VHH binders against Protein SPO16 homolog (SPO16). Designs and how they scored, part 8

Target 1, 180 residues: Protein SPO16 homolog (SPO16), of Homo sapiens (Human) (q5vvc0)
Amino acid sequence: MAESGKEKIKWTTTIIISSSLKSYEVATALENRSHKVRYSDSVENGSIIFSLSGVAFLLMDTKECLLSTEEIFLAKIEKFINIHQNSFLVLSAALHGPEEWKLMFRIQQRFLGCNLRILPVHNTVNAINLMCTIAKTTSKPYIDSICYRMITAKAYIIEQSPVWKTLQKIKLNSDSVNPN

## First folded at step 4 (VHH)

Design g27 (from f12 with P102G; framework vhh_8k46_1)
Fold by ESMFold2-Fast, scan of step 4:
Structure g27 (fold): chain B 180 residues (1-180), chain A 125 residues (1-125)
Amino acid sequence: as target 1 above (180 residues)
Amino acid sequence: AVQLQASGGGFVQPGGSLRLSCAASGFTFSSYAMGWFRQAPGKEREFVSAISGSGGSTYYADSVKGRFTISRDNSKNTVYLQMNSLRAEDTATYYCAKDIYGYSYTFEESDYDYWGQGTQVTVSS
């Protein structure tokens, strides 16, 4: 069957995608949704811009960032946020290990005084759903809803950390015998 | 002021080749993406290919990928479509079109504002 439910919702927008992402899974998936898609050579590599919402996303893979010098990817982020007022860094990683947390800390430290928001994601489907949700709900009074979702996302990431998992095990073991 | 003239269509047998040209005037050619669309009798117009203003990026419909090549010469204000390994289902009137927006390109028909008169391509024995 067709995607009749999406048509009934009637939310559609124009998405500007960097040519660097053309034919990649994220771009193909966005093309297959009800949104209009345009490609641009003039935007930063990894950019996805929701023009009507005024929201811009910079997609970066943790593995690719760790392969490059810190100066290169930080300069890329700085250029991006100077062009787009409502900027999000979508940072993808297969695992939420120590290296990913160190990378996020370095980025946060560099842009401490800026309005850059970091969105760690595990896969393409989650990235697309999160970007579309943020773009759809960007306008005031939706800003409060976005902040709440970001807090919830951060809590989820904390729950996936080694510290949080250890804390959960300690709490569980207080109720029963340790399964060692 | 904007004019687009497509040419180069004709009769060709399956497996043959044709090169279409679209001469543009009345706008800053290098600032806009150009697209090729086609329409067969009794069917809606469908996207074929697009090229960015600089010529640095191209996009193809899955049905023509690997067989057709879009290119442009900004010094001559002309966009081209090289069609190889032609099939009967490629029979259509081919239209060149100017993108509404500069700096980007798309397969979305509704984002093209000016259209050429079309050139007929017939693939038959």
Scores: ipSAE 0.499, ipTM 0.823, lowest interface PAE 2.1, mean pLDDT 81

Design g28 (from f12 with Y103L; framework vhh_8k46_1)
Fold by ESMFold2-Fast, scan of step 4:
Structure g28 (fold): chain B 180 residues (1-180), chain A 125 residues (1-125)
Amino acid sequence: as target 1 above (180 residues)
Amino acid sequence: AVQLQASGGGFVQPGGSLRLSCAASGFTFSSYAMGWFRQAPGKEREFVSAISGSGGSTYYADSVKGRFTISRDNSKNTVYLQMNSLRAEDTATYYCAKDIYPLSYTFEESDYDYWGQGTQVTVSS
């Protein structure tokens, strides 16, 4: 539906959410926005992926990280970064105290220069607003490109889908890293 | 050719139970999520439940959560909907549908590409 005379392109995307987040407030809030939502058990726990731009967010609670072994959560972050070129780590409770601050800086030091960006958030609303803003700004060049491609529409829509391509990339990397 | 055949509908009293089945053919069944949707007379079609290709993940509409259970048997290419504690408001034609995309699942009707013929469920005293 082309809206004649509209100056700005309406932004909409498919959001792929890890099945691990299905019952969480963040998932419910994203379902209530104008974007399409899909769930996947093939993505890393805590993942939220905006398929149009390819920007990916890994949600982690700093308190949970403090209760786990450093090698476990660092390996999880490294695996995530290797799959997604535009990666963000969304850290809840990172600003709650000295131990949480130290953990955040330790992660930052470990992945310095790895194109990982760390986003400390204080609540779910803040996290959603930041993720949506980043995804929207990152997707603009792709939206402009896809609009041109839609003018020359072809039969291979599924094969050319950002959702399909993102999931295939994850499947391929999963098969390569964990050959069971 | 993709084919989906829904069955198991019928007449039941409030509080009763029914099990719906959907037999699928013509695609790699275990790779795709399957969904159940329903449509009551004079109303729009609404999402009921979805199950991932592996069967490891499920999703339910709030109106059926705790009463309905979706399951699948990939060896038989069949998806099921167990309906318990049925209410008059559950009266509808129930449709099974195949997801467009593998490796994921959704409640978004527009992301389903093949639909079964439907099976009627009537909950009445």
Scores: ipSAE 0.642, ipTM 0.841, lowest interface PAE 0.7, mean pLDDT 83

Design g29 (framework vhh_8k46_1)
Fold by ESMFold2-Fast, scan of step 4:
Structure g29 (fold): chain B 180 residues (1-180), chain A 126 residues (1-126)
Amino acid sequence: as target 1 above (180 residues)
Amino acid sequence: AVQLQASGGGFVQPGGSLRLSCAASGFTFSSYAMGWFRQAPGKEREFVSAISGSGGSTYYADSVKGRFTISRDNSKNTVYLQMNSLRAEDTATYYCAKDIYPGYSYTFEESDYDYWGQGTQVTVSS
């Protein structure tokens, strides 16, 4: 058997990370994966950019978003999407409770045509693995496929939740009060 | 031609302080991040600190956080490393380096630096 005796070349790339994330586990873990990591103070807070692949991720903590106004984080998402053509929202803790589900639903509704870009994650390792998997390919069909599968699975879970039923109730009450 | 001239090294007792300077020429200084690296006898070169082109962002190796401060004066084309609470383990030749990429990003990756100063020796001994 003919073996090269050389290690297989592992996929490596240059990642630009917002300076806001340099003390976070996500930055350290990406540094440890043999990628070249660069930092920037001129990109949106929470940004992770795979510039050579043309893919950009906005990392947001759902719990932190609940401490700010909806208008603030929606404006941040809109600005990010307008700057980066192949942008994704990585949302941590999005499935942790009723308020987090409501936030996820609101973001999904606001960016209905762009909902392929929302990635709920439970921990840093899963976030990194998902981002690296998406960035490894520049193929739009592959990216569209993986995002569609994520959205379909998420929609099923949301529709079956008590939170979804509560949100529908809120809409009905709003409609009843709107006239005068 | 790009030139980097490091200076300010010397002999100091543990707990002492030194300020290193790196005078740069031959490129648009404010458009590039600058870094400090060090190499102790018989060891590989290691990252110490980096500063963005604007000076707005800094990065430090864990071994020097809270003790060292990197700064720059873009009007003088000079980057500085203020070293406080020096330890015997800080004994090394210190090198300043220019980032290979223009813009507002900065890095601790040695391979992303293209020009290096001649080095200045720092010896911490009692």
Scores: ipSAE 0.297, ipTM 0.662, lowest interface PAE 2.6, mean pLDDT 80

Design g30 (framework vhh_8k46_1)
Fold by ESMFold2-Fast, scan of step 4:
Structure g30 (fold): chain B 180 residues (1-180), chain A 126 residues (1-126)
Amino acid sequence: as target 1 above (180 residues)
Amino acid sequence: AVQLQASGGGFVQPGGSLRLSCAASGFTFSSYAMGWFRQAPGKEREFVSAISGSGGSTYYADSVKGRFTISRDNSKNTVYLQMNSLRAEDTATYYCAKDIYPWYSYTFEESDYDYWGQGTQVTVSS
């Protein structure tokens, strides 16, 4: 969409992306949105993490899941949600047929009561727009919560959080660009 | 390196049929959607059909719906385009293409494809 009028300020953040996605347009498109992108080999393949928002996305193709055993992809999802408190599964092709719909429903049933939300998407642009909208929408309450914890808790507790580490990286990057 | 080898083009009469093949190498074939595009003399390249990595999802341009069928054989790393009820306006060079991303179902946008085959000529004439 084109920007015009009184809105000049764009939302920007730091995104941690699995190294498995480094050469892919999803990473380039996020960089082109003026976000700071960092790559990690310590996260699950297909991971995109918005640390400031405290949300994490796992990208999977529903059709590809149908070619593998249920144990394999469910174990991957379970591992992901155990690491990330606010988890989203981004599923391509989930609405394209009855088997894909059944698979998505089966994943929903398996993780009922867990911290997982499922997002069916049709293409990369749709996925990026949804991820950015969700991350932007959730960021303010989480940042306010971190500020409160900095005031009332011991520093070492705050410094152990992924969000705090990401905020520190942003400050360091900002300071390196704009020296006194 | 990624390579795509398109074949199966030729000369046919209106109402005839052809099957195009595209042999792929250098990537995990079953993880990527594949597309067919065509370019007629003096015209822009246009989308024809796409198929998801598993083969379960297909998409067709309105001009070819009901006449063309896209399919794939992941054990042979090959995508096919079965063209039936061919018309003079189907005359074009046909290109197979690989989606940039694994895990997505399909796309009809040319910009979402990163590698292209050399093309195979289809001529429909009396």
Scores: ipSAE 0.000, ipTM 0.119, lowest interface PAE 16.1, mean pLDDT 76

Design g31 (framework vhh_8k46_1)
Fold by ESMFold2-Fast, scan of step 4:
Order: structure tokens, then sequence, then C-alpha cells
Structure g31 (fold): chain B 180 residues (1-180), chain A 128 residues (1-128)
């Protein structure tokens, strides 16, 4: 039955994306999903941070990792983990063959005992769906919290205020003269 | 109180150049991203460019990429828009704006709704 869905608020969130990704399909696709997207030059290249849930994703292409020195990409992962308490490494590859699996095993061995989870994905769509699912699931305690309810109620009150409604009418009629 | 004063507009022929300035006060300038928006006669306001608080990251609308350069001088609390190879379609009132979101990640945005304070605007007219 669909009755329980009547009270459900559509899940939208603020996502902070590394400026290195602003020209990539992943950034455009997240914007198109009605999430509020912001960019940062202070986060590691490949970072995607879901601010409300505290979940952070580091997006890396396995082919690029295999072409670089092991020390470089492992240092990048270590820096990311030290900054973000709830960290996920998203490894993209068109084909997950023996070389890609070896890379994943090496990363797992290096960060064994650290709070890092590795997510293999084949394409941008799978990466986005997986990241959004994890972030939404992780943010559920916040959705059920008093703080989340207060934020939602405050936004609703502001939007329903006579002042807000009047200002919106004025803004929509930019060519209309209000003589006071 | 937050104050934003835009200047540098004027008349220029197609192919010419102008530099716009926006002087800011009343907040910790280096902690916030700044943006430039424009509104042409009979059109809605559109995004032009944004710069992170540090100045390390910039974002441009496709219509101005390669022609416009955004920069900032945090010691002078000023953001700039260098406009080169100007076209008739660049004719608009240009507004500088302050990002609403100060965060430990020093994020920036190109969404109009995420800017809380706006300068008065400076008119740019490109014609022969």
Amino acid sequence: as target 1 above (180 residues)
Amino acid sequence: AVQLQASGGGFVQPGGSLRLSCAASGFTFSSYAMGWFRQAPGKEREFVSAISGSGGSTYYADSVKGRFTISRDNSKNTVYLQMNSLRAEDTATYYCAKDIYGSPWYSYTFEESDYDYWGQGTQVTVSS
C-alpha cells in the first residue's frame, strides 16, 4: 500500500564536490537529481562529500591508478581517510579484471584496520546510484532527529510567511513598477 | 553590515575589453566565495563566474569561457572580472554577489539562490 508514502519528504541534500570533477558527468548528473551541489578547491581531487550524512567518497579511475606510482595514490587515499571519518573509495573500471582486483587487494592490505570501504563500479550511473544510496541510508538518523525536523519546519515557515510570499511576487515581476 | 560596491562598467566596441571591480566589506572576505552575475534587457539574471575564497578555483559559464577571467585580491577585499573579446550579447548590468555558505571546505557555487548579498550593479554596453 502507498499510504505511508503520503508523509514522506523527498530526500535532497547538499553535496560538496572537488573542483577537479566540475567538468565530469558525475557533477552534472548530481545537479540534475535536484541535490544542491557546491564545489571546493580545499578537498582532495576526486572528493564527493555529503555534508548532512558526514559521508565522503573518493572517486578514482583504476586505469589512472595503474599508470601512476603506488606511493602517490596510496598517499592520496591516506590523506583522505585522515580527514574524513566515514570514508569510501569508489574505484571505476570499464572491466574489473585481474589487474583491477590486484589493485583493490593492495589497497585493502595497506589500509587494513582503517575505516575505509572500497566500492568497485563500472560507470558513472552506478557510482552515483551507489553513493546516493549510501549517503541517504547513513543520513536516516538525521532525518529522524529533532534537528532535521526543526530545519524542515523552519524552511516551511519561511516559505509560508506573508513577507516571503510578497517578496517572491515582487521578484517574479521584475518589469512591474511598485510605486509604494 | 555587509557592503558590496561594483564598478568599472561603461561603453566599449565589439572586440574591446573592460575590467570590473567589486569592493567588499563587513565580513571575512577570504572565507567566502564570490560570484558575478549579469542581467540583459528583457532577460533573466544569469551566472557569469565564481571564485573560491582562496582564489584557487574558478568557474565560468560556457558563454564566457576563454574570454573572461575572474580573480580576487584578499588583501584589498576586492574581486575582479576581466572581460576580453567583448560581444554585443555581453551587454548587461553586471552584479557581484557574496556566497551564503562559509564552510571548512571553502566551497563555492554558481546557483543564484546560494548568494545572500548583492552589489548595486554596473552597466556594460557593447556596441559600435
Scores: ipSAE 0.321, ipTM 0.584, lowest interface PAE 2.3, mean pLDDT 79

Design g32 (framework vhh_8k46_1)
Fold by ESMFold2-Fast, scan of step 4:
Structure g32 (fold): chain B 180 residues (1-180), chain A 128 residues (1-128)
Amino acid sequence: as target 1 above (180 residues)
Amino acid sequence: AVQLQASGGGFVQPGGSLRLSCAASGFTFSSYAMGWFRQAPGKEREFVSAISGSGGSTYYADSVKGRFTISRDNSKNTVYLQMNSLRAEDTATYYCAKDIYPSLFYSYTFEESDYDYWGQGTQVTVSS
């Protein structure tokens, strides 16, 4: 479609992706959209952060959630929202049936009053389009400068804390332990 | 001024090992990710490995994964590349590079365009 006879500037931004997603289609697709992609092992597995727009997404598969204990994935979500003020949970499933909707309702109930929004998606393309639309919509000069500074300051404080550094060491050690 | 001095290159037989060093000065070393890139004769520069400012996150090109190890010593302002099981195709001039951006969430990048300062390079030749 025409752009009212005027050239439109393509929206590009900087995205921080959890290293856990580096081999996933979502990371490759975001790179292919000409966004600047950076990786981090210091963010929760499944994190996709649009730092300049001040929004963060936690990508989870509904089938994997249903196979784990509720306490485990709820703790993961709680940790994520405590770091990121403008948080979205992206729940992927090829088909959202009754069990997937029940899962979403339980998560919504657990985090009532928190700044968490839940986005059901069917595939990687749906997820990327939705995340980019949300991030682009929040990308205003005033919002970008304030949210970016708040997110960067929070990450810096957390990573500079002795407790955070100790917990990261414990996490690395546990990742090296055989299941049995 | 920012300076990067790469060293440790040389001649080695296939299957051998080398350790490259990059001494950095002129910036807050621990606040920036560092990368290693290489360029073979007649080819474009390619990404090899990256390490976050804290050293907690590392990334490797598929061609070197499992054979190379990147590390850093922030007290010495030095980044290292340990190269094991070297192959003829690893023959190149190796460059260390400084990330343009301070560590955002202690992130790293493999995009050449996101690095602003480059060392002079050190030659690695793997031949029989």
Scores: ipSAE 0.219, ipTM 0.566, lowest interface PAE 2.8, mean pLDDT 80

Design g33 (framework vhh_8k46_1)
Fold by ESMFold2-Fast, scan of step 4:
Structure g33 (fold): chain B 180 residues (1-180), chain A 126 residues (1-126)
Amino acid sequence: as target 1 above (180 residues)
Amino acid sequence: AVQLQASGGGFVQPGGSLRLSCAASGFTFSSYAMGWFRQAPGKEREFVSAISGSGGSTYYADSVKGRFTISRDNSKNTVYLQMNSLRAEDTATYYCAKDIYPTFSYTFEESDYDYWGQGTQVTVSS
């Protein structure tokens, strides 16, 4: 009753979610994590913005992108990065197969030299944990280098993965089989 | 110092119209969402409407949707609530409120508003 000195500060943030995601599992899961949630119609569909850190995430499903015209989703990404200075593309299902890997690398190539960082995620929980980690680290200027190292390390892990090595072998075998 | 001055309330007959104004000063007005809330005697304060800092997004409580219109003029640092087809149950003190956060978002959560105007009384009676 009199033990005020045992109080601990818990990290809690305000998350701005595009109205397009209001009915999605990601919005419900973020609300269930005791974060304050706010909505916006002015941001691109799939946007999640952490106000304290100033970072913006664009959520896209790689499988849905493969079913749409490439010009459409590339234009969406371009518009997003032109609006948000600290931009991240969160790609779900990007590691599911060769076509998904090719799409991710084509996006990386298209936006080479732009202020866009690409984050492949496996599921909603992975996406939320990654977004929250980035937002938390970027809210503290003295640890900005950790955010950069995390993204660089993640890219390195992807390149060293069994999937990446398998894709390289497929390319080599295709090149060796072509008699022309 | 942040200041919010609400005005435009008064007596009106059912079916009538009123336009409320909220003049704001002491902060970068266009960077903050603004909200309207109301409180009838003996009732909790309830959300009425919100507008994003740019004016590009609006949100309305179901009880006022289709009858009320929120708008803002960032050059005049003023937010407005146009109230049409007024009903007896709209009788309340109306408060304008400033969002805590300088973001391009809006919310219906009363706890996310840090400054409140004095309020303006709206009475709808025959």
Scores: ipSAE 0.134, ipTM 0.346, lowest interface PAE 2.0, mean pLDDT 79

Design g34 (framework vhh_8k46_1)
Fold by ESMFold2-Fast, scan of step 4:
Structure g34 (fold): chain B 180 residues (1-180), chain A 126 residues (1-126)
Amino acid sequence: as target 1 above (180 residues)
Amino acid sequence: AVQLQASGGGFVQPGGSLRLSCAASGFTFSSYAMGWFRQAPGKEREFVSAISGSGGSTYYADSVKGRFTISRDNSKNTVYLQMNSLRAEDTATYYCAKDIYPEWSYTFEESDYDYWGQGTQVTVSS
């Protein structure tokens, strides 16, 4: 499918979605937005990255976290934060009960003072609207661009993730075009 | 220079199968996602399937899910499209295409593909 022609925009913003989400409602809904969508095997499972604004979202279900080892999902969050400067944890079902709320609180305490912000959400449509709104408002003070074509060495993907992020932040929208 | 040579098209009856091949040269094949697109007479070109550079991930248009399988052999610089349970609506010229961006991602977005093969005709009719 393609989203071409839905809106006339001066530039195309790209949303990078983890391959782990391609069968999920959130991915389908983002494909129906006016932004371009690309899928990646190289980002953390549950990731949604708005390349132009440099905003990154990690989607997690509180109920699933309660069924897993805490050290495992905390390590995943820490890795995500270290790669992305403007990080949000999108946490579904966080307000379902006291155990879910306590888990959200424990995550907040563990990453206090880090660049992580936590967004409890109740459903997919609200999550998508919130992510898109944050990405758009965050793009106002920042000048970012897509720099995928500058990364070619697959063997160094882990080390290159921080480099890619840094290049994204310092590049001055050189990939933008003004269509007639 | 980048070259993409598609082959394997032909005539087949509804319910039949065909395997398309696309031989690539002129670039580091394993570093780029590859896609298959098709165009029926009088219609716009549409996405069919994509595969990541490593071959570890695939993406399919809803109209072909469960019937078509994309694969690649990086040692042979070739991407394949196995088409099963063919329907009259699958009649089209099939094109293989190279992604603009080196490995990390893959997409159904036609505008992110920079080189295209000459196409191979698939005709499904009784």
Scores: ipSAE 0.629, ipTM 0.857, lowest interface PAE 1.2, mean pLDDT 80

Design g35 (framework vhh_8k46_1)
Fold by ESMFold2-Fast, scan of step 4:
Structure g35 (fold): chain B 180 residues (1-180), chain A 127 residues (1-127)
Amino acid sequence: as target 1 above (180 residues)
Amino acid sequence: AVQLQASGGGFVQPGGSLRLSCAASGFTFSSYAMGWFRQAPGKEREFVSAISGSGGSTYYADSVKGRFTISRDNSKNTVYLQMNSLRAEDTATYYCAKDIFPYDYSYTFEESDYDYWGQGTQVTVSS
């Protein structure tokens, strides 16, 4: 019997992905990280579930939401959070402009006091890194549910805070490099 | 012990139909996805179709999509494959397989995620 090598063992897990994402870059990229990827037609479109970590992500494109009726995507989010205790909404393009920001704010107001956490992302790589970091941290045997909730809540608070929104306005209204 | 008994194969003419059955025992049937695989003489085993434990999700290989229908009856611990518009290239021994993982709302088409048990059932499409 041959002895195993001295290579570091990478973190790998089993991920259940909505069939709606089967041909998307996110599914291929997760499989390329040596994660076991499985599919489901019975979960909400855009779902990515890390069963062993007990966390679930709903992927939505802010631009696509702006092209659809508000009642449709809000009902989708509500159904998702009612099924999954540790729910995250991953919003792509949420920082692209004022209409995208208004939509994110409307979602936040609609689900005030719910178990939903919002993660704005700008590309697939950013989304994958955030989801894997949250799931990996949660799956560690010495990380408790309080620690995990603090990590996720901090990210949400930073993006949703009045301070962060005020700083964003100041940055957009910065003075010229050449003062009069 | 896990037991899977495939049946319903036979000889049929092109354009005909057959219904295969797979009786399962030795595990919590509704918790596992079930798949159908086939192997023709001198060929590698290939995926045909899969169904989630709940029955809410199904997947088909491109070669059989639109002609075959997978279904299950969890009260009878049985998975079925309805084969319509059969072609000569469908001639093979058909095997039912149990998923390794108890994720009842998901499926996989990766052969490495399935267990095999039993002798399969022969389907011959000729003349």
Scores: ipSAE 0.183, ipTM 0.570, lowest interface PAE 3.7, mean pLDDT 80

Design g36 (framework vhh_8k46_1)
Fold by ESMFold2-Fast, scan of step 4:
Structure g36 (fold): chain B 180 residues (1-180), chain A 127 residues (1-127)
Amino acid sequence: as target 1 above (180 residues)
Amino acid sequence: AVQLQASGGGFVQPGGSLRLSCAASGFTFSSYAMGWFRQAPGKEREFVSAISGSGGSTYYADSVKGRFTISRDNSKNTVYLQMNSLRAEDTATYYCAKDIYSGWYSYTFEESDYDYWGQGTQVTVSS
């Protein structure tokens, strides 16, 4: 009927955050946005993983990178992209000065062709908004597909014969699938 | 049915040690993070420690960090809390809890994210 039969899907997701970020503003802000937040020591420091979309973000500060050895942070990025197929490097302070800019371009050159996407950000709010937008956009076809199957299965049960197998499959697929 | 049974509590002198055990049944134990929480008389329940399904990720409340160690044996469906250098402030009923969501490599410290709670085991630290 006039939208009465439609269930509005509130976009909520499970986010796995590196324990290294637990005390950071980004973790608190994501917790406050009605997402389920979980922590892990088994992911790279700076990781934020959106389980439903399969998108993974590695948060790094350009100034902190300049204080570390290039070999160490490049190895960290390489390890991250080898684990996560849909990888983004969220790079703060990348536009602060010429040294930060050069570092960003060195990373781009090193991972050219590796499908690593680099997101320079100015502050935590900008980073959170971009991560959430990318994850939501990336997960939309998957969510729409699940919604369609659920609606179809529900209608079939009401109309004719139960599709318990389809519903069970949906339930099992939605039951606590982790890791990402 | 999901069941969690905590044990190992008792009376101990300040500076002493105790090991708590939580035997789990009725679910795929290794797929879920487990947590320990405690509640002192007249106080709210507080988070103590958590461990991911794999055992690879652990977290401790600041009040117990460096003194307590959480571990698990997935072959025995048991989670443990080794408590060393016990203080009077550690006196409480200790509860083990199962995470609502599967967490092979992740954990949570939010009480609301735990669905099944074991029966408590009392720990009293006094001279």
Scores: ipSAE 0.400, ipTM 0.766, lowest interface PAE 2.6, mean pLDDT 81

Design g37 (framework vhh_8k46_1)
Fold by ESMFold2-Fast, scan of step 4:
Structure g37 (fold): chain B 180 residues (1-180), chain A 127 residues (1-127)
Amino acid sequence: as target 1 above (180 residues)
Amino acid sequence: AVQLQASGGGFVQPGGSLRLSCAASGFTFSSYAMGWFRQAPGKEREFVSAISGSGGSTYYADSVKGRFTISRDNSKNTVYLQMNSLRAEDTATYYCAKDYLPGYYSYTFEESDYDYWGQGTQVTVSS
């Protein structure tokens, strides 16, 4: 029985985080929100796993991806999604330039048929808020309604995202101007 | 219903070996880490070893490193503890336990993280 004047209970959970993120703002911020954190050396670098919610996030910085070979980061994403059934790719970009838009388009194009859910974020606070919201709602009885909204949002992110719209515009200009 | 059945204990002389087994049922075995703990008469229960759900990661208490090996067979829902070079101070009741948190790549050595415990199997190392 509910009683008036009772304190609001915080939602807290246990999160498995890759040891690669131990010193990163996202890991310390999750601990500061009263979540229990367990570190793992056996998961992909950048992994943040909400096991009790059945969802997993792979955090990648678009600028760091541009400094590595496409083969390396695409293989990392493929390995992650093959291990985790309910997986999300969290793509961090403080500022979006043409090269960053092209990178995000290539990732979307490579994994279109693989049900990859992409979450573009601008900063750590946005990343944490999105991950916690998805994890919290996924564990609730009204999950069907939330899943539908997430599918709709995913379609928007893939098909109508700033990345997709910008790259589509660049691609059309390239197709019309440069025949090679 | 979750059940854990430990076996394989017995009497052994110092320097001897024993293999403990823990048969699990009632949950998706490969999704959870398993741990071994022990308790000697008049002492607190202490951590011995842990293994991740996949078996890819193991952890040992300093007192048993190099002597004990934890392993699991996910097809048989069984976790094992191979105990070599046994010492009198290894005498204890050995318990197997299930981690509460699902995850193929996670393990814990914190007793409070284990939600189900086996009945225990006695190991006596003497003479």
Scores: ipSAE 0.351, ipTM 0.679, lowest interface PAE 2.6, mean pLDDT 81

